VH-VL binders against q96il0. Designs and how they scored, part 399

Target 1, 167 residues: q96il0
Amino acid sequence: APERGAERRDTAPSGVSRFCPPRKSCHDWIGPPDKYSNLRPVHFYIPENESPLEQKLRKLRQETQEWNQQFWANQNLTFSKEKEEFIHSRLKTKGLGLRTESGQKATLNAEEMADFYKEFLSKNFQKHMYYNRDWYKRNFAITFFMGKVALERIWNKLKQKQKKRSN
Short names: E, the ipSAE of ESMFold2; O, the ipSAE of OpenDDE; V2, 0.75 times the mean of E and O plus 0.25 times the DockQ between their complexes.

## First folded at step 17 (VH-VL)

Design S13 (framework fv_ebrasodebart; at its last look DockQ between E and O 0.54; V2 from the best seeds 0.72)
Fold by ESMFold2, look of step 17:
Structure S13 (fold): chain C 167 residues (1-167), chain A 120 residues (1-120), chain B 108 residues (1-108)
Amino acid sequence: as target 1 above (167 residues)
Amino acid sequence: QIQLVQSGAEVKKPGASVKVSCKASGYTFTNYYISWVRQAPGQGLEWMGWISAFSGDTNYAQKLQGRVTMTTDTSTSTAYMELRSLRSDDTAVYYCAREQIYSDKNFDYWGQGTLVTVSS
Amino acid sequence: QAVLTQPPSVSVSPGQTASITCSGDNLGSKYAYWYQQKPGQSPVLVMYQDTRRPSGIPERFSASNSGNTATLTISGTQAMDEADYYCQTWDDSTGYEVFGGGTKLTVL
């Protein structure tokens, strides 16, 4: 997985520090991957005549994005810190230094690292199960409100057609 | 700043009910769980249960099952804990705490506590 | 039900190192958390996920968790560290949050 992460850096957008969508855009925008979560944020359009139902949907989507970004940013940080601590602890127990004589980081072989991956997965399994369950609940709610917004928009189009014929 | 502000002290008779409120501010209320933790005078912390501010799902401690109800009001960012059929050993300070149940099972922010006294 | 056992009290002199233990079956296979509570105040998170220190908690606070024992360590103990300390984890079978009985740290 570290090797695949390096390829992602090479395909990232041309290094702009902050994505800034047009102020008058009529569409949602997808930004570059967040450094910590590795997720691409959506930058939501807020129309001038947003209905209360459309506002509820947009806020639900914004809150869910924040929630998801926070989970993966925290999990990625925890994984990175615990991996380094595990390597440091095992090297120290073996009486080995943290760096080779050439100055490169000392590491553990794949069999030794498997112990870390098993421990991390076990400690975090229940949290990931709660995350997955709540993710499905959020996506069901989003889908439900998307359907309600779609029906509202169809109804408004029908009202406009009837208004034009009566006027 | 993140804050949890609880309702004021209560004095109740045995057999009555109490409902404690916990108003959250400074963060996205629906993205976290709220746990309730109580502490009898001179004693330790006792976890009572949690509620998801998004879904309303709850998990109650076994000894309180059937006597406790936890709810939220998303429009006011407020969590509630109701304890029924009060007994003298329910006298305690009741805390609400924000819980990161996904990546961390910790209580990073706590309310100021609400003293509930059950006296005959 | 998981049970976390802490000593009822620990006494240290100012400037010395305090160690507070928390024992539970297979506690090292889970994360341990630590809270500080001063008289008349709400608990405050001081360590999380075994070894992590929240922002604003002094570097003299550290923690570890291995085997059946988690340990909170306060180096250079100050009078302001006098408080009750609780460890916390979860029960795998029920998902309940579990607190230790608490340890009163006295700085003499």
Scores: ipSAE 0.699, ipTM 0.858, lowest interface PAE 1.0, mean pLDDT 86
Fold by OpenDDE, look of step 17:
Structure S13 (fold): chain C 167 residues (1-167), chain A 120 residues (1-120), chain B 108 residues (1-108)
Amino acid sequence: as target 1 above (167 residues)
Amino acid sequence: QIQLVQSGAEVKKPGASVKVSCKASGYTFTNYYISWVRQAPGQGLEWMGWISAFSGDTNYAQKLQGRVTMTTDTSTSTAYMELRSLRSDDTAVYYCAREQIYSDKNFDYWGQGTLVTVSS
Amino acid sequence: QAVLTQPPSVSVSPGQTASITCSGDNLGSKYAYWYQQKPGQSPVLVMYQDTRRPSGIPERFSASNSGNTATLTISGTQAMDEADYYCQTWDDSTGYEVFGGGTKLTVL
């Protein structure tokens, strides 16, 4: 039987959160932490009479969530992989095996690991800068649209009250 | 399936402008950057610049400052690159590429390329 | 501005191991990326973040980064691997993407 080579999906699957809220829910739901990103996905409620502005806000929040999930999933995977590679490389250089005599996973000392962290931070500095910049822009946009939606809702309530007084 | 589909080949005179389009599909357009890379005949790859599909922020190669403009239309998931004041040395295949600026896959998907010929 | 230097050409016999180097200042503090380009085709990402292989890229492709030199290694080189290979990184000060000059791999 040909050994089905485990396709090492090194890419965090763009896993649509398998979390399905109850069908009758009128609220946003927060799922369990994603296994790759460790972020809790939010399932956004879709009102029956969703306004174009509300829809735009919802889409922006969804896209931003996807964006965050992808970033952190990749970051965590990269960190884990590079850490392991670093440890293996250093142990090999020292002529040490991957396991201690007691059968435990061989580890590096704090000083050696400090070198790893320094290198990792250096290599990932640029992407963190761009991430942080865009994180602020996205959150600003979301907040702005939240304000607009709030104003729209207030206006619609006022119009309804006026119409009820005129009848 | 993720695809980047570029506009067709262009022939321009020196001093003219060219605008190349790149239609993206199969992913959330606003979550990525689009980079433009050109390649002159028989030459290597030259990065031209990138644009954020979310914010519209751009970064252009110094050599192309003032002559290049990158834009996006989020409604159609299309990126555009305009190059002005064309010269003979601008003759190249122009590629759009999806750039994962946050996840360090960089140019993971490429358009098919657009040949721009600048001739008198 | 960061500059990446590649050998202009590398030749290898079928089944042998090809190695393509990419050298640049402070490349050890950055990630290297590798692209394959066949004649008349768009570039294809073959390695990312120094050592990572995209889905669909054969296992015979590997990469490493040591000091200021990134290396793309193709074990058991096949005729289909004949292509131009480009390394890529970024410039921290400008945010520019930087390509190497490219290496033509010939399979003899």
Scores: ipSAE 0.852, ipTM 0.926, lowest interface PAE 0.6, mean pLDDT 91
ESMFold2 (binder alone), look of step 17: mean pLDDT 93; pTM 0.948

Design S14 (framework fv_ebrasodebart; at its last look DockQ between E and O 0.25; V2 from the best seeds 0.58)
Fold by OpenDDE, look of step 17:
Formats: structure tokens, C-alpha cells, sequence
Structure S14 (fold): chain C 167 residues (1-167), chain A 119 residues (1-119), chain B 108 residues (1-108)
């Protein structure tokens, strides 16, 4: 039985710009906006002497980024679909075709589009609430670990200074 | 490989409680939700609720409000569903599923857990 | 609460095209998802976001969403496609997931 390679769905085709940060980069790199999420991916630097706490922070940041990319990619698709349906519905109600006499896509005016945005926000309110809650909790956790890492670094610097004074 | 492995079959009396476990592997557990879906014998799928594996936030089906509790243990990547005050009509196969998009898509499912409620 | 309506059964001859419909209010403005369930097995996602096919799902599976109706189409239906099929969507008012009643596909 051929092993059905469970192709990891987690590979959204990362249109991660082949911008490989230079191997010698000691900094985080920001990529171009993702074509689906419109979010700029961050390539996190991995220090040679990364502490367990620093590693945990880095992983949490990376996981949070991936979570955000997935959410916004899906949300943008949903938005695009609903927008198209709204436009089509409104044009049909007006007795207008999907194309103008010039062959261009028929568009709605700013006022009508404002109604779409209000409706979209209303319909997606629950989803956005859950997202926002998770977003705040994730960022709080990241900030908390940032604080811990900062304290660890201070403590390590103090120990090194003490050791230099004792020699 | 992504897998959801559920606990074994349970037989309970009316009025009792059951707690089903779902161990997740092969992915970042906290980046997804876990939904629970049940299926009575010869019936369709019924959504029970979801839980955020990160925040622990839950949304339960109205029919099950007050009787169901969903929890997660991030250290073991395990989700739990407890159903209380069991009735005969709670006899079903219970599934956990990975929820990808805040309840929209169930891309991986557990093998199911049969819960039988009998006198 | 959103309700999704499916035909209880659909029959098709081998090699023919099967179509399973799922109707619901405002379903055209939402995404539909489709699951296949064989007897004694867990459901398997076969289509997501109306028209997207998961990896490992045969190309003979397709789906569309128009108006208030989502449709799962199986071209060149095979005996192995005999299963129960469920549509699913999201209820934006409650945040609930809603399944259709299911359709039994029989391959005659």
C-alpha cells in the first residue's frame, strides 16, 4: 500500500520571499508582506548561546506569528468572498449588470460599500472577538517572557562582573 | 503526522458523568482549536462546542450549556470533554477534531469514542 | 440558528457524476465545508472553503457555492465513494458550527 504521504497542510505555500537573511545576521529580519495575509513575516534570529527561556520566547513569537498569518489569510479570503457577493447582490437589485458599458467591472459607491463594511463587521463580530482575545493573551504571554529574558540577561551580566572582580 | 487519539469506549448510567480525552500530536497544539462533535447511532453529526487550546476560551452548543465542559492541557497536548447528567439520548460516538480557522474547518479527526448510557 | 438541508440520499451508477446539495440561508456569503464518512469511520474533510480540495483528496471531488446552495460534485464516481456526506458552515450570530443532516451516497 503506497504510504499516503500526509503532505503537511501547514505549508501554506509560504510565498516567504526567498530572502534568506545573510547567514551572519545577528538580527531578526522582516520579509515582504505575505500575499494572502498581507502581514510581513519575521525571521527570528537564533543566538548561538540561546538560553532555554530565550528559546521559549522565540518559539512563542514564531507560533504567534504563524497563528496570525493563518488567521488573516483566511479572513482576507472571507472578506473578498463576502464583498463580491455583496456587490453582485446590490447590482442585481439595481437592475445593473456586473459589467459597465465599457466592459469594466461594475462597482458600488462609497456609501453602499460603507454598508458592506458595517455588515461584514457585524457578521464577523464573534470571530473577531475570539481572535482579539487570543491576540491579547498571546501578546501578554510574549511580553511576560520578554521580561523574564531581560531579567535573566541582567542576572547573567551581574554574575560575570562578580567573577571578573574575584579574579 | 498529525493525529488525534481519543480515550476508549465508556459505559455509563443515567445521571453519571463521562470525560473523554483527545491527545493531539504532530502540530503546534496551541495554534488551533479543538471541536467536539457527536453522532448518535444512525444519526448525523452534531457539533457540541470548541475550545481554544491557547486561551482556554470555549463556545458550547446551546443544547449542552450547563452540562458540557471542555478543557485542555497544553503540557500534554490533550483536550478533554466532560458531559454531565447523562441521558439515554447522549449515547453516541464522540469525536474530537482539530479546528483550523476558529471553528470553520475540521481537518483532522479523532477515531471517536463510543459512550453508551444505559440503565 | 442556521439550518443546512441536504437530501437524505443520492444514488449514482459507477462512472457517473454525483451531485449532493446543501441549502441554507445566506450560505452563498459563507464558506461551506464537506465531510465524507464511511461506515464505522471518522469523518474526513473532502472540501473546504467552498471549492478547495485538501491534499490526498482525488481530483474527481469538486464543490461550488451559489446563492444559498453549496454543491459537492463527484465526477466518475467509484464504489469507494459510497459514504455519508455532510456539509458544514459557521453561524456568525452564535459562533456555532452547523452540520447538514447528511446525504447517503449509494453507488449502484
Amino acid sequence: as target 1 above (167 residues)
Amino acid sequence: QIQLVQSGAEVKKPGASVKVSCKASGYTFTNYYISWVRQAPGQGLEWMGWISAFSGDTNYAQKLQGRVTMTTDTSTSTAYMELRSLRSDDTAVYYCARDVSYGEEFDYWGQGTLVTVSS
Amino acid sequence: QAVLTQPPSVSVSPGQTASITCSGDNLGSKYAYWYQQKPGQSPVLVMYQDTRRPSGIPERFSASNSGNTATLTISGTQAMDEADYYCQTWDESTGYEVFGGGTKLTVL
Scores: ipSAE 0.713, ipTM 0.872, lowest interface PAE 0.7, mean pLDDT 90
Fold by ESMFold2, look of step 17:
Formats: C-alpha cells, sequence, structure tokens
Structure S14 (fold): chain C 167 residues (1-167), chain A 119 residues (1-119), chain B 108 residues (1-108)
C-alpha cells in the first residue's frame, strides 16, 4: 500500500497529507503543515489543456514535494526516537526515574543533551549532505522547466499573433 | 508492493561485458537511489556502487572504477549495471537494492542475477 | 579504511539466545545495519540504524551498537533463523559501503 511504503522499515506514514482544495479551483493551494514533516504541502492545479511540458513541470514539483516530505518525516521520527532512547539510557545509568515528581517526562539538562545532539549530527552528516545536494539539483531542474514553460507560452502567443496577421 | 525484478542469468567469456537490468515497481522510482551489490560463490557481499534515479549521479567502488557503468531509464523504472572487461573473478550473483540512505541502507533487494565468466 | 570483523560461525541450540558480533574501529559513531541471507536467497534487512527492527521481522531479533562493536541478538532461536548474517556500515575515509565477512548461524 502507498501509505505503507515503509513496511520493511519503522517510519512515519508516507505520502502527502489528505487536504482537499475547493472543487473547480484554478490555482495551486497550500495546505496546513503535515504532522510528520512539518512542511506545508502544495496541491497542484491541473488545467484543462495542460501541455506535455507543463505536465512534466507539475510532475517534477509533485515528486520533489513527496521526496522532501518523506525525508523530513523520516528524519523527524528518527530524531525523536533516538532522543528518547538517549534520555532513557542516561536516566537509567544515573538511577533516576523516567517521570518527574509532577508526572512529566524526565529530561536531561542542556549540557547533558549536548552529547546527543553532537552524536545525532555526526551520524547523519553524510545523509544530510547528499540530501542538500539533491535538493539543489531538484531546485535547478524545477527552475529550468519553469523557464521552458514560460518560453513555450511566449512562442505560442507569438505564433497566434503571426497566424492572425497572415489571415 | 515494492519489488525489484532482475534480468536472467548470463554466461560470458573473459574480456566480454554484461549488462544486468533491475525493474522497480511499487514506489516513486526517481525518489530513491539504486545500489548494486555482488556476491562471489561462497563469499560475502561486496558493494559496487549506487546511482540516483533522479539525477543519474553515480558513486562507484574504487575497485571497479573504469569498468562499471550504472544507468537508469525513468520511463520504464529500470536500473542497469554494465560491467566491462570481465574476468573469472567477476563470477558472482549481482543484486540491485533500493538505497534509502545514500549508500547506507538497502531495504528491498532484487532476486539476484548470476553472471558466470568462464572460458 | 574500515574493516568489519565477524566470527565465521556461531552455533546455538533451539530456544537459546544467539549473539553475533561485528567489530570495527569507532563503529558506535556510525549506524550499523544487519542482513539475513538464507541459501539461494537474496539478503533481507533485519535491523537498521543500530537498534531498529523493520516491520515483519520477529521481536526476537534485537541489536545494539556502541564503542567498537555492534551485536545482533536472536532470542528463542528457531531452525528458520539458520542463515548467514552480515553487518554493514560505511567507510569514513572513502564514503563507500563495507560489509562484514558474514557469520553462519547454525541451529543444532
Amino acid sequence: as target 1 above (167 residues)
Amino acid sequence: QIQLVQSGAEVKKPGASVKVSCKASGYTFTNYYISWVRQAPGQGLEWMGWISAFSGDTNYAQKLQGRVTMTTDTSTSTAYMELRSLRSDDTAVYYCARDVSYGEEFDYWGQGTLVTVSS
Amino acid sequence: QAVLTQPPSVSVSPGQTASITCSGDNLGSKYAYWYQQKPGQSPVLVMYQDTRRPSGIPERFSASNSGNTATLTISGTQAMDEADYYCQTWDESTGYEVFGGGTKLTVL
């Protein structure tokens, strides 16, 4: 199943959140932040006479959004789980309980937590480096196709103007 | 269902080349890398390299630099690995795997393709 | 140049706990991954990111990674767990992936 694409991995549900733009909308819509990635999804409008080039651009943007949402949903889940595991391990080693006297989850002070943050950044540095590189490559590709669509629209207008002058 | 289906076994002579295919289904192909891993008979797993299905960027193991080419065809969701100038020690089962963490994690594997190099 | 060292074999009686080690310099500073391979089959990911278990892998599989050693632990070992097990991480100096030599788990 598409929403369960992480069946062999413990990850957040995949895919864009279930946001429904107005019926017969003629514009892209930005939905609320996804609860896993914290990113706002864009719901793309499909015009009635979309050119093949316009379709390529829309699909590229949709796939890039899916990729980006999935990356941050997974990283946020990993960060949260590893943080809790680190806190629980350090509290157990110190002989402290998992809850404060007020019933809230016990935590470590900022100096104690610095080891976790450093460790997490180190373990995930290469992954984030390749993510950033891929993000720039995707952004460049999107910008390139936006330019091609703009030129296509200009040329279509010029051909329409040229055709009317000939008739 | 996420699935990677590879081409069939091949027998080659030394000096020839082989091109193994890996057809992906059940996920957005351009959003993941494909890694290739081989296993000689009775031996362990050896990573060969990865390819980005989006950009076509590759990273090859140093041992194989200059002999391997990895490509993709996004219209068919298929990855390819070509190994040239085959030697008898290239006899192995060749696997493709979906690569989740930029070479770090291989969550779904193809069934493997036996390539036999003999005279 | 990272090298992952595994024992060539581990034997265990059914129902006992099997422990497969994977040793590498500063391995605990990286994520470790574990794969199971039965004869004639493709590898299967059984543990990822040191301690995490994919859905569909029995709860008797667990793992840890600290210092120079990652450990795959199978409690209540069953005959179906008999397989080769590989640990994997990356080589910090090259950025390439490295697998351990593999451990044959025998259930007798």
Scores: ipSAE 0.657, ipTM 0.839, lowest interface PAE 1.3, mean pLDDT 86
ESMFold2 (binder alone), look of step 17: mean pLDDT 92; pTM 0.938

Design S2 (framework fv_ebrasodebart; at its last look DockQ between E and O 0.55; V2 from the best seeds 0.68)
Fold by ESMFold2, look of step 17:
Structure S2 (fold): chain C 167 residues (1-167), chain A 119 residues (1-119), chain B 108 residues (1-108)
Amino acid sequence: as target 1 above (167 residues)
Amino acid sequence: QIQLVQSGAEVKKPGASVKVSCKASGYTFTNYYISWVRQAPGQGLEWMGWISAFSGDTNYAQKLQGRVTMTTDTSTSTAYMELRSLRSDDTAVYYCARDVTYGEEFDYWGQGTLVTVSS
Amino acid sequence: QAVLTQPPSVSVSPGQTASITCSGDNLGSKYAYWYQQKPGQSPVLVMYQDTRRPSGIPERFSASNSGNTATLTISGTQAMDEADYYCQTWDDSTGYEVFGGGTKLTVL
């Protein structure tokens, strides 16, 4: 069925990391900061004999990373666009140019910018409240599954001890 | 391509219940909310509530408190909306929408499900 | 609770500029969103966060939000723009989502 009337948001693209882990790495890798979110991506290792529980943990971590990177990339873009619009509007009201004597973009001082920060925080308050709540829920879930994986590994070692003793 | 595909039209009697499904594809289902919006014939859009696909947290419109239940099944990337104790003024097209910005914005919509409540 | 008021209809000639208003108490302190709905179709997001246009929406669509009023503006209006238009925001006190009553845009 074809998609009807759906539109994509204007969003910052996820950054492209030049860091590439070795093909046979047995460990997770942490890459350089993503250009748009300023977060460091984790490149997750997939063992050959990954258990279903280990798969679930890895998927949860991957999805949470994607979620977090997308949230901050979008918020950074929104902040930048609205900041620019606010500065442009206030400079135009003052009859000032958009550039300084050095050719850099003109800006407002910190006292003048206080109105922007207050307005941005107010407009985005609900969004950040739900983000913070969801962030805690996701990290609790990740920690819980890390504990379950650790117990699974302990139980596998105990089963190995029982086999060795019976031989 | 991001898609939300809803279940087919339903005809119900007053006092019955209905459960509409919304299958999502083309994006990470657990990273977004799903909102439900209905539209009575010839009328405007009415928001019903949202659900977090990750946590199952919900927020229901006051008018529908006690009559609506929203759920998800992450293994099938499917959201559900159940409306109970149906009455004639519940006749509407029911939409699911991908909810961006935590209940602020609806960027992709399902095709709609007509629910008709008749005596 | 927030209430968003829209005119029930707006008529324009092809090529003219259409303006659809959405009024609500202190609407400019929140983000406003706009949806287009053609007969028999699902709504489509056409403007978000007051002034931003999604990819694929023509540049003739623009929007603003200040004080108590958000406005959707369509310049060079075409026959294919004939649709119902809804504004949307949220209610600060309840966190519920709120839609305007809708505006039928007719292109004569």
Scores: ipSAE 0.700, ipTM 0.860, lowest interface PAE 1.0, mean pLDDT 86
Fold by OpenDDE, look of step 17:
Structure S2 (fold): chain C 167 residues (1-167), chain A 119 residues (1-119), chain B 108 residues (1-108)
Amino acid sequence: as target 1 above (167 residues)
Amino acid sequence: QIQLVQSGAEVKKPGASVKVSCKASGYTFTNYYISWVRQAPGQGLEWMGWISAFSGDTNYAQKLQGRVTMTTDTSTSTAYMELRSLRSDDTAVYYCARDVTYGEEFDYWGQGTLVTVSS
Amino acid sequence: QAVLTQPPSVSVSPGQTASITCSGDNLGSKYAYWYQQKPGQSPVLVMYQDTRRPSGIPERFSASNSGNTATLTISGTQAMDEADYYCQTWDDSTGYEVFGGGTKLTVL
């Protein structure tokens, strides 16, 4: 039985911009906007002495970034596809070709496009509601862990100062 | 490869509880929801509820309120569905499915777990 | 609660076009999803967001959503397409997922 290769869904090729930060960088790097999501990817720096809490924060930030990239890549593709289908359908209904006499792409007027936007927003309403909810939860979690990491760093600095005073 | 692997078949008495597991692999577990769907013999699909693998938020079908509990373990990428106070009409194949963030589709399914409730 | 209505069965000859409908209140304002289930197997997503086809699903599968009716269309139906088909959407008020009753497609 031929192994039905699980053809990967056209996940927009994670065109993770091959922007490799310089190996010696001690900072997070921001890449160019992704062609599908239009979001700028962040390359997170990994400290040599990363604490478990810092690692957890970094992973959470990375996972959240991936989540955002996937969401917006898919949303933009869906929007573009549905917009094109809407335009084609409306032009066909009007007996108009896809191209004007001048060879330009035929467009719909602002009123007709308003109907598309309304319909699109209606269909995607629940998705957007859940996205917004999870966006806030993720950012809250990230902020919370940032606070914990900050406290850990302060505590570690204080311990080091005490040890230096005792020697 | 993305996979959802469920626990094996269960036979329970009326009034007992069953806990079905669903181990996810091949993707970032916390970036998706897990939905549970059951199918009684010769019947259609019935949605039971979903859980966010990130937040642990749940939404249960009204029919199952008070009897169902969904949980996740992020360390093992495993989802759990517990159904209590089992009845004969709870006899079904139970499926876990990945609910796409925030697509409303179930793109990957477990192999199913048969739960038989018999006296 | 949203209810999706499907015909209980559809029959088609090999090579012909099969159409399975799914009707529900306000379905035109929502996305429809379609699943194929063969006997003894798990459901498989065959269409999502009304008209989108997952990778690995044959091009003979298509879907549309017009008014309050979603339609799954299988052109050039093959014997391997014999299965139960379920439509699915959500309820905006509850966030519940809602399945249709399912349609048994028989290829005669």
Scores: ipSAE 0.743, ipTM 0.885, lowest interface PAE 0.7, mean pLDDT 91
ESMFold2 (binder alone), look of step 17: mean pLDDT 92; pTM 0.941

Design S3 (framework fv_ebrasodebart; at its last fold request DockQ between E and O 0.36; V2 from the best seeds 0.69)
Fold by OpenDDE, fold request of step 18:
Structure S3 (fold): chain C 167 residues (1-167), chain A 119 residues (1-119), chain B 108 residues (1-108)
Amino acid sequence: as target 1 above (167 residues)
Amino acid sequence: QIQLVQSGAEVKKPGASVKVSCKASGYTFTNYYISWVRQAPGQGLEWMGWISAFSGDTNYAQKLQGRVTMTTDTSTSTAYMELRSLRSDDTAVYYCARDVSYGQEFDYWGQGTLVTVSS
Amino acid sequence: QAVLTQPPSVSVSPGQTASITCSGDNLGSKYAYWYQQKPGQSPVLVMYQDTRRPSGIPERFSASNSGNTATLTISGTQAMDEADYYCQTWDDSTGYEVFGGGTKLTVL
């Protein structure tokens, strides 16, 4: 059976921002906007003594970031491709070339482009609704775990203070 | 490499239940949905429903409501589809598929699981 | 519920262009997806979001979606393209996924 090569979907290459935070940093860092998603990636700090709860929170944040990056990278690519196809189709229908006499890329007027936007939004409406729903669920989950981690840290600090008073 | 590996073929009696598993690998399981599609012998594809691997939210085809339950185990990256009150017309190959767009796009498919319902 | 109608079969000679249609009410206002299924195999996504081709799918595969009809076009059809082809979309009222009845493509 021929090895069906790993069908790399034209998923926008996860252009993991080449941003490397300083090695001695104990904080999360925000990278530059990704070229495909236009989202700024967060580089998460990993403590040396990361608790299981902190690890769970970090993983959830990382997965959610990946989810967002993939969604918007694909959405932006789809938008760009469909926009180009729409413009080309409309220009062809008008008997116009893809370039003006001055060599500039031919464009459509605002009214014609409004039709494109309306159609695009209509086709993607359901997808956006589900995305928004999942976005809220993910962020609520993250917030919940952030609260738990905060409580755990407070409790651990209190225990350490008690142990120091008893010695 | 992204793969969906399903459980083996099942033979059931009418009125019984069947639970098919679908183990996912090669991607972040919780970032996608799993859709289930069945195909009766010599027939077309029939969508059964989807489940969010993150939230556990489900959407079932109306025809299967009350009889189908979809679940996920994030620890094992495995999706499950249980079909109850089996009938002869439930005889089909059942497929799991990775859903990239909330039920709209099925980019990777399992190998299928034959479920035979016979008296 | 949205219904997608496909011709039950299409025949084409090797090297010719095959066209498979999928008709549904307001299908052009939604995305169409296409799946190829060979005998005894799982379906494979061959076209997504009307006109987009997944990686690994040959360039001879193309698709369009306008009005009430989506069309899968296979240029320079090869013997390996013999399969069942299914279109898919969603129902606007229920959000349920809907498949066409499938088209058997025979390469003669």
Scores: ipSAE 0.874, ipTM 0.942, lowest interface PAE 0.5, mean pLDDT 92
Fold by ESMFold2, fold request of step 18:
Structure S3 (fold): chain C 167 residues (1-167), chain A 119 residues (1-119), chain B 108 residues (1-108)
Amino acid sequence: as target 1 above (167 residues)
Amino acid sequence: QIQLVQSGAEVKKPGASVKVSCKASGYTFTNYYISWVRQAPGQGLEWMGWISAFSGDTNYAQKLQGRVTMTTDTSTSTAYMELRSLRSDDTAVYYCARDVSYGQEFDYWGQGTLVTVSS
Amino acid sequence: QAVLTQPPSVSVSPGQTASITCSGDNLGSKYAYWYQQKPGQSPVLVMYQDTRRPSGIPERFSASNSGNTATLTISGTQAMDEADYYCQTWDDSTGYEVFGGGTKLTVL
């Protein structure tokens, strides 16, 4: 699945974080966590008797969450880097430094920043349009499978009650 | 780690069809589109279209509309491109590529499949 | 109907800076991408979203995109950089992918 910095796997083992106090060995301070650690909610548990339909729903939800997180992680990174590049370029054109007298990162006024926002949205319009369309398609599919699982559970309960009454 | 492996070279006669496969590994297949790009001998790259591995939605280049069909099999993480009514000018290396931005960015490419259409 | 125009070839001496241009109407209002293709190999993404370099691509590769022109720049050019280079963007009216015609970089 995910290579580096992967955060969202339902079935992956919990990673052992490498933690070091300054100038001390970190290996003694980091042990392997349980599959379900005390600090993590048990939302990623795979039931022993998961039906094929329930399995499809779980995988669909996992993949959709990964897809959504990946999209916004990438877009947030792109936005942040392009924002800094835009600010740097405009400050350089004005002959100004990247830092204020107080050491804070220099920035542009609201009207100038509006130019960046317009440019970014324009460059990314088609990507966001397809993202929105895919988001609706994924959520429709998830809702559909949730309904199928609900009906499967009702049918199983009715079958159990019917067998008990006939015996 | 991320890898796209394509089927082997094909030799076809004019009027036949060819179906090239592209097996993906190392990432969640249904979360990305697959684009197909071809390159005639000694020429540049030509985009053919993309397919969503999630929904099966496609977008085909106008030049190929009506002759191309792209499909996926999510159980095997494999994309397929079928080109029908082959002509000699369809002789090319056919690439699949992982499509990050809806036809805008191809970050990983298959090794290519040579399709030769000889009269 | 976007069309991307690249010079057919560029020659540089080893260690010098190579510059490959890609011209298209309002190209700076879109993202430009660059691919390297060595003989007998598949293309490899070397620059994306105008100026960004994928991990594993040497720092000597850089790119820019403004106005009607995107430029791929290779500093300290090496013999291993000899390849065909393609720029790429999309067509707003059709949504289709558009590649430039390619530039053969020769390192003499």
Scores: ipSAE 0.738, ipTM 0.870, lowest interface PAE 0.8, mean pLDDT 83
ESMFold2, look of step 17: ipSAE 0.710; ipTM 0.869
ESMFold2 (binder alone), look of step 17: mean pLDDT 93; pTM 0.946
OpenDDE, look of step 17: ipSAE 0.861; ipTM 0.932
ESMFold2, fold request of step 18: ipSAE 0.725, 0.720; ipTM 0.870, 0.871
ESMFold2 (binder alone), fold request of step 18: mean pLDDT 92, 93, 93; pTM 0.942, 0.944, 0.944
OpenDDE, fold request of step 18: ipSAE 0.871, 0.871; ipTM 0.941, 0.942

